VH-VL binders against c1abc3. Designs and how they scored, part 35

Target 1, 185 residues: c1abc3
Amino acid sequence: MAAGVQGESVARNYAEALLVLARKADDAEGWGALLRQVADAINNDVNLSRFLESPRIAAEQKSVVLSKALGDKVPHLFLRFLQQLVKNRRQMLIPAIATEYETLRDAASGIVHARVTVARETGDEEAKMIAERLSKATGKTVVPHFAVDPSILGGVVVRVGDTVMDGSLRRKLGMLRRRMGGTRA
Below, E stands for the ipSAE of ESMFold2; O stands for the ipSAE of OpenDDE; V2 stands for 0.75 times the mean of E and O plus 0.25 times the DockQ between their complexes.

## First folded at step 15 (VH-VL; framework fv_recibokibart)

Design z4 (at its last look DockQ between E and O 0.74; V2 from the best seeds 0.83)
Fold by ESMFold2, look of step 15:
Structure z4 (fold): chain C 185 residues (1-185), chain A 122 residues (1-122), chain B 108 residues (1-108)
Amino acid sequence: as target 1 above (185 residues)
Amino acid sequence: QVQLVQSGAEVKKPGASVKVSCKASGYTFTSYWMHWAKQAPGQGLEWIGEIDPSTGSTNYNKKFQGRVTMTRDTSISTAYMELSRLRSDDTAVYYCARDSEFWTGELYFDYWGQGTLVTVSS
Amino acid sequence: QIVLTQSPGTLSLSPGERATLSCRASQSVSSSYLHWYQQKPGQAPRLWIYGASSRATGIPDRFSGSGSGTDFTLTISRLEPEDFATYYCQQYGRSPLTFGQGTKLEIK
């Protein structure tokens, strides 16, 4: 039940996943509002909170109640997401997940600066491709700053300035590095 | 090699129940939700509901709520759909179908059973 | 409930012709949730197009899907004899999940 650093990391991972689902639905704002409504219900309705938290109630029973209450009132995959949280015993994290989702939504609008280190000088077209792929991978507008370091035997090293890199950003940047190493210098 | 094999045709009288089985092979049974759909003779497809084989959690089409029960036996990788209080308009082919991967955000029925004809007549 | 209306109900064409099948939703549906299935008599449906425009594994490139919002289209650029079947659209956006009533593509 207790929230902590581990709970924040788990909540962020679920918020990231929900944002992917919501973007496929073309409704990241609406899904955020729905999640906040559920979070507020959990925080403000003692009967709902006790029902969801109770170890005496099986996961499938909680899941069926959610289905009957929400089934035709929310997007189907939103219901399935809540049911996944119940399966994994994470439904009491929904308020934290809502907060992390809102934070991820806010962060997605920013401009980020990246240091891109390569083994040899990049041409204009390669530089544009790297910037476009970094922007697509991060969901932000990326301004790359190229540096040449011949001592890196191959590949591309990418560092995001002084800002804290979250797990989603680091993962997407790592994938880009692998692509550059596999298909081009 | 994903395969869904359903039980054989059934003939039932009005008021009875029918239980159709769907045996899965070629994948981890508990990792994907299973759906059931109805196709009456000469008609299109109608979604009945779905089950999570790992927990037994279900979502039902409200049209069938109260008459349908979906269960599974994970020891033999088999899903079941039971329809009670049968009436003549329940005559149809019933299909099981496997969901695709949830976290992609694009879910569809990627594999289907061969169908089970249920005939309801007196 | 989201109603999917397919048109035409029956489409009679010859091999070599172009086919255009329409699916209209009563409410907006994300393209990620709109799918097409093919069904031949006596057989189960088979996934054909998912996410409005992506071909399932092994589906020939003469099949293409398009559309957004409430209007979706399946196009077959040049009909082959094996393409004559019934095609269903499906939405996965809201419960209950629903299918269109089908378009039967039959040989003239």
Scores: ipSAE 0.868, ipTM 0.945, lowest interface PAE 0.6, mean pLDDT 87
Fold by OpenDDE, look of step 15:
Structure z4 (fold): chain C 185 residues (1-185), chain A 122 residues (1-122), chain B 108 residues (1-108)
Amino acid sequence: as target 1 above (185 residues)
Amino acid sequence: QVQLVQSGAEVKKPGASVKVSCKASGYTFTSYWMHWAKQAPGQGLEWIGEIDPSTGSTNYNKKFQGRVTMTRDTSISTAYMELSRLRSDDTAVYYCARDSEFWTGELYFDYWGQGTLVTVSS
Amino acid sequence: QIVLTQSPGTLSLSPGERATLSCRASQSVSSSYLHWYQQKPGQAPRLWIYGASSRATGIPDRFSGSGSGTDFTLTISRLEPEDFATYYCQQYGRSPLTFGQGTKLEIK
C-alpha cells in the first residue's frame, strides 16, 4: 500500500513536470495524447513492457529504442522526457503518469475525473446519464471511470479525489438496519 | 565558469574517420546533455545530434545516422563525436554545445566549444 | 523537419540605424522553443535571444525578439559597431533541431 501511494506521488510529480513542458509547447492536449499512446503501448505490448521493465537492459539501450521508435514523430522534449524517465528508472510509471497528467490537465480546464462504482455493467446511455448528473452536481464536467462491484447491490459509489459519495443500496440498507436496531451488515 | 574545449584541427582523406573531443569544465558534466553541430565553410549551422553524458543515450539527426557516433568519458568530462566514411562535404567546423536545464522547458545551447575544423581532401 | 527561413540573407546598414531580422518557420513553433544566436567570423555562435523574446545574460537592451507561430523577428533598435555579425534563429521544438540559414548584418 505504501509503495503504491509513493508511486502515485512520484507519477504525479512527473505529470506536473510534463504538463509544464507541454504548456510551454502550447500543446498540453497533444502531449497528453502522446503520453496515453505510449502508456497504452506499454500496457498492451508484452514485449515492450518486458523490455522496458528489464533491469538487464541498460538505460542507454532503452533510450535508443525510444529514439528510434518515436524519433521525429513526437516533440523533441517529449522524447527527452521519456528518456529522462528511463534515466531515472521510472519508465514503468508511464501509465500512471499518463493518468495523472490527464487529471491535472483536465482540472485546469474544469474537467473532473470520477471513479464510479456500479453493481453491474453500465450501458452507454446510463454512463452518459451518470456523467451528466455528476457534472450538474459538481458544477464541473465530470468524466466517469466505471468499476463494477456487485457487493454494493445497487446505486453508485463515486470517488472524486479524496471525496467519496456513497449512494449505494448497500449503504442505504445498512442505515435502515441500524435504525431498526439491527446489526451492521 | 563553464568551458568547453575542443580538440585541434584535423585533416583527413575521403573514407577515413575523425573523432573530435570536447572537454567540459565548470559544471557537472553528467547533468547536461551535449550537442554537436556542423558548420560548413561560409554556411549555416546544422544539428548533428545529442548525448546524455550520464547514460550515454544519444539522439542523432537522421542525416548523419549510420556515420556518426557520440560517446563520452565521464572520468574526464569529455564528449566525443566520431564521423566515419568522410567525404568532401564533411569539411566543416564542428561545435560541441551544452544543453540548458531540461526541466525549465526552455532548452537552448547556452555554451559552445571553440569549434574544430575538419578538412576532408584527397 | 521544420525549416527556418531567415530574411534578408544580407543586411547592410550603418551604425545608429535600426535592424530588423526575420525568421519564418515552415510550421508553427512555440515561442519557448525559438532562439537566436550571434556569430562573428572565426568565433563560435553565442546565445543571444531565447524563448523568442528573452535576452541572454549580458545582451544589451537594444536587442529585442518578438513573434509567434511561424513568424519571428530580431530587432536592433540602434546598431553599434559590435553588432555586425551573423544571426541565426533555431527551433528546439521538433527533431531534428534546425537553424535558419542566417542573416549577415554587415556595415554599409
Scores: ipSAE 0.867, ipTM 0.953, lowest interface PAE 0.5, mean pLDDT 93
ESMFold2 (binder alone), look of step 15: mean pLDDT 93; pTM 0.948
ESMFold2, look of step 16: ipSAE 0.856; ipTM 0.943
ESMFold2 (binder alone), look of step 16: mean pLDDT 93; pTM 0.948
OpenDDE, look of step 16: ipSAE 0.863; ipTM 0.950

Design z5 (at its last look DockQ between E and O 0.67; V2 from the best seeds 0.79)
Fold by OpenDDE, look of step 15:
Structure z5 (fold): chain C 185 residues (1-185), chain A 122 residues (1-122), chain B 108 residues (1-108)
Amino acid sequence: as target 1 above (185 residues)
Amino acid sequence: QVQLVQSGAEVKKPGASVKVSCKASGYTFTSYWMHWAKQAPGQGLEWIGEIDPSSGSTNYNKKFQGRVTMTRDTSISTAYMELSRLRSDDTAVYYCARDSQFWTGELYFDYWGQGTLVTVSS
Amino acid sequence: QIVLTQSPGTLSLSPGERATLSCRASQSVSSSYLHWYQQKPGQAPRLWIYGASSRATGIPDRFSGSGSGTDFTLTISRLEPEDFATYYCQQYGRSPLTFGQGTKLEIK
């Protein structure tokens, strides 16, 4: 748990740094998209992931590959940013950094990301309804990220930052049981 | 004070290689990227590439890719640029230049070497 | 690559006059990544204006930079004899980093 939190903190710091650079470039959205693409490549390309993760490959070599692969395809400082991660052996945090970057970027635009747990897979219409309801409730544009957990039985559990809103049937039933003198679920 | 001192003038034949040095002082050598630029006689400036002295990471202008190698010796705070397979149009003054701080997002060449004349003639 | 085109190629003026140098980019460049350098014969370039409008340390206030997008300008309000040199714009936005071809400011 501690390692996870620490990792998240580090990722957030890099995301903040990148956002500063991106803003200087007047293209926070474009840079975010590029970062997401790199993150997706790491997550989906086993060879790339292995290459970047390998301690047997020197940082310099990894940096050269990045240079050759991205070159003039990305902003210069974006490439430099990735190379800095490699230098610091933080390249495997790129997916986490991408997530944090999006969170930070969107927050500045009044967009918030919410983790939404549902009991069953949601359809597009249901997802949209949930997003709209959350947006209305918060006064911000909410982008929901769904997870399925049948144990909640129904309803939704929403996490925004450190705030959790549990509207699940599990919770409701538990409350009812307690009121009736039943055992805590 | 920050100083970049380059090696002396070189005269080379076509096909040969030249290695220019840039000794840095007055700052932490490994904390700033080093750039190299070319200026042909009476012409403008052309960016050759950059090196991170701390890691050895390099980025080259594709125009020079395959012929240029940038290295550094951190023990003596010196950056090197080697250009191989020299031709007449490589005749130029070559400059090293220090980058500014990366994380500020405002990067420019804040200090320059005095330049090294490389003459390629048969 | 981003091509920076400076105009005019040569500017002949007298001390006391106003000089206006143009730098046009083939693509949009953030003002934070557009810089100007001064170079005198036999000398290395020297940082002059950074971030399109910020004077480097020691640069007189008669120098000013402006512009955004694809059009940038270096202005000298009143030329001094020491201002006659070649001025280069440079972009740091995309690889390869590129310079303009320069504007030579010479004495009329």
Scores: ipSAE 0.872, ipTM 0.955, lowest interface PAE 0.5, mean pLDDT 92
Fold by ESMFold2, look of step 15:
Structure z5 (fold): chain C 185 residues (1-185), chain A 122 residues (1-122), chain B 108 residues (1-108)
Amino acid sequence: as target 1 above (185 residues)
Amino acid sequence: QVQLVQSGAEVKKPGASVKVSCKASGYTFTSYWMHWAKQAPGQGLEWIGEIDPSSGSTNYNKKFQGRVTMTRDTSISTAYMELSRLRSDDTAVYYCARDSQFWTGELYFDYWGQGTLVTVSS
Amino acid sequence: QIVLTQSPGTLSLSPGERATLSCRASQSVSSSYLHWYQQKPGQAPRLWIYGASSRATGIPDRFSGSGSGTDFTLTISRLEPEDFATYYCQQYGRSPLTFGQGTKLEIK
């Protein structure tokens, strides 16, 4: 990688933030394409790249240039996002941010958040087993959110959005529920 | 309580400049961008531009580019808008307004100054 | 630039009546960035509805907003005397940020 592991983590955090903004704009795909265009411009124009990375040019000056060049050509919050990167000295991460954004967009159709209610607190290993089983049963990557409710008498209740777990998924989870109900923690 | 208090009315001749101030209190001045808007007599609102008080970065409406300068003094929590080469159609009430936090993705003007009347006459 | 056209320019109604104010955008605007402000003479504008449909703090539930794309509506189900004012829609999606020209809601 051109950046270390920490640099990739920073780029992913910015990509996640941009995705929030893009979803509010109802255009996550369009903002991704726009970010890729900016990344490509930086990679293909040595003068632009040199200007953006120069420590001798004040961040405010770089921000003004972005405003004049892009102001009425991009969504307003996209411009503000680029200006925030300049303020934070992270504008040279834009190509990496574009790559992470694209990865997040590719992965989004396969991610499901589930509320998993259990009778007692589960350990990290048991939580991973539940996530793996839910993912296999649903055909998607499940991100579980655990809550404890002793009144379910050792059972497991799974909710995805507003819908209740279907009958086939309930049966597949039944064996895990019995083991959790009989396990001391 | 968030407050934005603007400087008093100004009377100017064509060709002069005016500098309107907007003093913020009741919040962290550098955490929110400040906007300026124009309202000509009997008319609606027109956005002039915005400034980030923490960095000094600005974005201007192209209609005002070249005549407007937005600045701030963080030591007294005050934003400024200067409009140069004044014309008679610059006669208006000028407002400052704070936007809501950038990273929430929902940006609107939640607090406004009381307005500053600028009159440009020969 | 995105032009916001409000209609009607002036709406004359009596207290107790239902008001419907329209805002049409020249290009699609995300509802998240479409806002409404109320302004009374001699006063600054006040945030009223944000994100097309969310009421600002303290705004009565007789006010509702709706719409998407290019067409947005502010509805007041039962007018109170304090509701007579000018209402502006505003978009925050594209620079320059723009306001509609306003709808003046006045007592018939």
Scores: ipSAE 0.797, ipTM 0.910, lowest interface PAE 0.9, mean pLDDT 85
ESMFold2 (binder alone), look of step 15: mean pLDDT 93; pTM 0.948

## First folded at step 16 (VH-VL; framework fv_recibokibart)

Design a1 (at its last look DockQ between E and O 0.71; V2 from the best seeds 0.83)
Fold by ESMFold2, look of step 16:
Structure a1 (fold): chain C 185 residues (1-185), chain A 122 residues (1-122), chain B 108 residues (1-108)
Amino acid sequence: as target 1 above (185 residues)
Amino acid sequence: QVQLVQSGAEVKKPGASVKVSCKASGYTFTSYWMHWAKQAPGQGLEWIGEIDPSTGSTNYNKKFQGRVTMTRDTSISTAYMELSRLRSDDTAVYYCARDSEFWTGEPYFDYWGQGTLVTVSS
Amino acid sequence: QIVLTQSPGTLSLSPGERATLSCRASQSVSSSYLHWYQQKPGQAPRLWIYGASSRATGIPDRFSGSGSGTDFTLTISRLEPEDFATYYCQQYGRSPLTFGQGTKLEIK
């Protein structure tokens, strides 16, 4: 289903609310995993999706089914959050809410994903060093995803979103490469 | 001022049912979930379940699943807890309690009814 | 089910003494979901401490709560006559919501 701008805003608002609850529970990661599991169940089980979407089934009936299925298996306020979505007729947004939650949690945790293109295959120790240097340079926890392109001939290209590394970061990485210099596997 | 006023004491025989009421005043009844708890003589508190007065949605302690039914009448701001197939160990004081604000992420039971003694005779 | 075990079951002390009440959970509980209630005979429970350490409105500062994970404590620094009652801890983290069996604080 295509979500409009209004749908994305609503899903983000619920994701923000859930993140507040999850941080009170000291388990933002675990609640995100639970929400993703529920979202995947909705996407992969046509009977569940039809049940949740059906206008012929009262909100309290849907809520009771969730309680019986999940009540002792998830945090209590997580169940209450799902029941609130059902009350507000937003339960079909759960997959979008899961995606927004993951984005918000990563941003709040200072985690960014970077595509790192190198001229030659990177060994495990060099990969760790590059990740550490990128994290220091950005002030965030960088999760690098390496690709090899021999045409850059000894350079390193780092992309975070649409942004290519500026000259200061390129120089700093060049110094790191020289310090790690020598043969590469 | 928030008040929860419960129905009076009940004496029942084994196998019967009992329906305890909890009338709310001093707040918007449909804005807060209502809990029910049991306290057997000389014992601690045991959670039975909860109801959303706005929709009638419920969550029950599995120990009571199949014997408990929670309902409400929003026109008189009253919650009900019915326990069926009574047995001697159901003799207890039953409390209603209001849930605090859900969205704070730190809910607790902020107001309690005075309790209803239910005695199940041998 | 998260079982809350309070100790001691009965604590006999005199006014002016310090009381320490323990609540141990069978599984980790966020401090945000750990609450304490006071109950006197013939009365409903009353919220006393919420979120492990926050005093409810009107609760004297001689009461303090602490703890995290599985171990939680309610401390009364200097007992007053009105403090003698039964105290229950409660967890709101997982269904079923559960209470400890209580610690009866009685005058010696």
Scores: ipSAE 0.854, ipTM 0.939, lowest interface PAE 0.6, mean pLDDT 87
Fold by OpenDDE, look of step 16:
Structure a1 (fold): chain C 185 residues (1-185), chain A 122 residues (1-122), chain B 108 residues (1-108)
Amino acid sequence: as target 1 above (185 residues)
Amino acid sequence: QVQLVQSGAEVKKPGASVKVSCKASGYTFTSYWMHWAKQAPGQGLEWIGEIDPSTGSTNYNKKFQGRVTMTRDTSISTAYMELSRLRSDDTAVYYCARDSEFWTGEPYFDYWGQGTLVTVSS
Amino acid sequence: QIVLTQSPGTLSLSPGERATLSCRASQSVSSSYLHWYQQKPGQAPRLWIYGASSRATGIPDRFSGSGSGTDFTLTISRLEPEDFATYYCQQYGRSPLTFGQGTKLEIK
């Protein structure tokens, strides 16, 4: 379930908090990996997802299950973090938190994640070229995440954080139409 | 001022159960996790487990798993630790201790109860 | 579990002397998760050093903590009569939380 805008903000806040904890633990990468594993489990295990999502199950019961499953297998404060999410009924944000955490962690390391929308599926070579061009343009290591949207007709739309670069054919055509006195399609 | 006041000394027979209380004051009881520790005579400290007073969620040391039950009564800001199937090696002073705020990334036991002596003897 | 081994078990010194207490972990522990407690006979433990090197409130500056990884040290520069007690290190990194066996600092 895609977290709404509000959910994204909350997820980011938790990710920031977790990153602080992880840094204190001197293991930001390890904690991120653990969080991703938990996120993947939630996304791929229907039973787990249902269990965590169920309002019929008390938070304390969910917390106990987490304790039993992860107790001595993860850092103590990592477990506490998850339990706090459960306490606040935000456990279903874990996948979003994982994504935000990775974004934050990588940003600190000069890695930037970009959403790249293309009109058609791109090949591996094309994807690589796009990544390289974006990296060169930004001076950072850009990791592209591709989405296909035929409505852009061609070109690329790139989103980095709150910045959008629309190099789509749709945009170009729209501009031309406007210049020619045509109606906005 | 933060205070943790524990119940009095207990004498129990092997196989019995003991329930130790820890009354908290001077702070919001539900805002901090509470820990329990064991100290056998002349020995070091052993962590038993922790409880979130706000939810009742618990994390136990596996060594005590199945024999220990931590509960709380929020109405009177009191935490409880019950140990069942007592044996002679359970003879010890038991402490409650407040957990500091874990969001700082450096949680520790900042306040301790005075301890409760539990003696298990035939 | 992470085992913390303190050394020496007993340290006999006189007031005015320097005391060095060691805590060794069986695996690496973040300095943020290593704490020291003082305990006197018949009393509960008291937080003394947190985060390996930070003094708790009210702790004299003659006490200092240091270390990283698997080796941590509590140092008392000049012993005062009130410093004679048992000191425990603790790790908060992994469950179960664990303590060292303690170092008893006694008067010679």
Scores: ipSAE 0.882, ipTM 0.963, lowest interface PAE 0.5, mean pLDDT 93
ESMFold2 (binder alone), look of step 16: mean pLDDT 93; pTM 0.949

Design a2 (at its last look DockQ between E and O 0.70; V2 from the best seeds 0.82)
Fold by OpenDDE, look of step 16:
Structure a2 (fold): chain C 185 residues (1-185), chain A 122 residues (1-122), chain B 108 residues (1-108)
Amino acid sequence: as target 1 above (185 residues)
Amino acid sequence: QVQLVQSGAEVKKPGASVKVSCKASGYTFTSYWMHWAKQAPGQGLEWIGEIDPSTGSTNYNKKFQGRVTMTRDTSISTAYMELSRLRSDDTAVYYCARDSEFWTGEIYFDYWGQGTLVTVSS
Amino acid sequence: QIVLTQSPGTLSLSPGERATLSCRASQSVSSSYLHWYQQKPGQAPRLWIYGASSRATGIPDRFSGSGSGTDFTLTISRLEPEDFATYYCQQYGRSPLTFGQGTKLEIK
């Protein structure tokens, strides 16, 4: 279930908090990787997902399972962080938190993640070109994440954080229609 | 003012169990994790485990796993540490210690109980 | 398990002298998660230095902490009579949390 806008905000807050702890540990990359592993496990293991999602299972029991599973295999505060999520019934946000964490971490390193919507599937060469153009335009290293939406008819829609750049054919056509309709009045 | 007051000294026989209490005051008991540490006579400190008073969640040192049980009573802001199957080498002073603020990353044992002497003798 | 080894085991000095206490970790520990405690006979430990170099509240400026990676140091620039105690380092980075065996600072 795609965490609604509210869920995204919450996920970002937790990601920021974790990043603080990870930076203090001098291992922001390592902690991010661990978080991604946990997120992947949740996404790929139905039993784990059901277990963590179940309201019938007490937070304490979930916390104990985390302790037994991760224990001394992860940094102590990383484990505690996950347990805090369980305590607050936010454990299902872990995948979203992982994504936000990576975004925040990379931003600090001059890497920007962009959602790029295209009307049709792009080839590898086209994808590379788009990435390069975006990188040049922003002065940062842009990592594009492509989505296909035929409704845009053509062109590209780029989202970076809260900023949307709509270069779609749909938008252009809409503008033309408005201009043509305004001449009939 | 934050205070941690522990129960009195205990004398036990080998094989018995001991339950030490730690009463917290001066702060919100459920907002901070509580730790337990062991100090044998003339020796250093050893971490036993921790408990989240809000949920009862615990993390134990594997060395004590299977013999230690940490619990809490939130109604009286009291944490408990029970150690079973006592041995002579369990003779020590046991301390409860409050964890500091987690989210800032400045996390350490900021307040300690006065300690409880547990003597295991035949 | 991260093993913290403190040296020396016992340090005999006189008031006014400089004391240097060492804590070595078996693996790298973040400075933010390395702490020092002071303990006097018959008393509970007390937080003394946190994050390798930050003095706890009420700790005199003659105390200082330094170090990174695997090597950490607690320094007392000029010993006062009340400074004679046992000092323990602690790591909060990995489970189980661990302490050094302590350095006893005694009067010569």
Scores: ipSAE 0.874, ipTM 0.959, lowest interface PAE 0.5, mean pLDDT 93
Fold by ESMFold2, look of step 16:
Structure a2 (fold): chain C 185 residues (1-185), chain A 122 residues (1-122), chain B 108 residues (1-108)
Amino acid sequence: as target 1 above (185 residues)
Amino acid sequence: QVQLVQSGAEVKKPGASVKVSCKASGYTFTSYWMHWAKQAPGQGLEWIGEIDPSTGSTNYNKKFQGRVTMTRDTSISTAYMELSRLRSDDTAVYYCARDSEFWTGEIYFDYWGQGTLVTVSS
Amino acid sequence: QIVLTQSPGTLSLSPGERATLSCRASQSVSSSYLHWYQQKPGQAPRLWIYGASSRATGIPDRFSGSGSGTDFTLTISRLEPEDFATYYCQQYGRSPLTFGQGTKLEIK
């Protein structure tokens, strides 16, 4: 994602802190959307990224620019959170923090993100069936993220965190794809 | 025993500047943001802005932006608010106030200075 | 800007009576960001109620706060002589931070 293992630990800590603030505001989804907007701006605007990253620009100056740009457009404590990141020189972790925040929010709602590797492209209905079967098997709402690897030779590999799903799930998902793929008129 | 002690009353002419100080004691000055508020005679409270004493970062009420400058001196635990191009309607008591803990998400002004009267007259 | 409108502007009551002070916001405010301050003449404001309903340290239980969304209330169940003062509501949700204009609670 946006950072290595150590950066992911720091990003997760900030994401947890932001989720506390957002829950006090009764708007965990809205604050997540705001954080994603800022993360996307950092990733897609080279002038913003260079400004925030530059060690030649004092934290106070970066903070004032954020205040002028966002002050009346976002919740006040959201602005203060960004200014805290700048103070601690962690503002370049914002994309990673956004990713961790989304994961934490979804986990609290019983939503789990899974990496699903398939041998060939998955249609929308096949993807829905895979998500439904994974959700049934795990007891959680599974959001799959598909990748294609032809080398798995007609199977499917599912990872949730560091675990690989057992062969019965993999075989069951592979058989489902085959059945759906064979229904073309 | 948190205490915020402000500088004494000031009398100024229109067009001048005033700089009010707020000396903090009884806590770690750099750990809490400081706010400034205005109370005109017989009126309510109006937020001017805030400063992070650790970095000098500021957020200003747009009404005062361009005329207000907030600074601090961490070596003497003192915050400052300077208001320039004074007008007669700047006559007011000016307060400093400290934030409570930020990370709880319930944040308010838990301690206030005694106020500084600034009078703007010819 | 979130405008906080307090009513009444002045409330004249006697000790022993019940007081009800209202604060209406121009748009919704999380109760976590709605606070009340008391101010007596010649003194700085003092935190009284935070998060709409939580009493600050040392505030007597005859004071209670309630409300959500746009409507908030401070209630004093039985007025004592020391309760006569001006009360301000404040929102901390959106910049600029704003105060209501105050309700002056005075002896009838």
Scores: ipSAE 0.851, ipTM 0.940, lowest interface PAE 0.6, mean pLDDT 88
ESMFold2 (binder alone), look of step 16: mean pLDDT 94; pTM 0.952

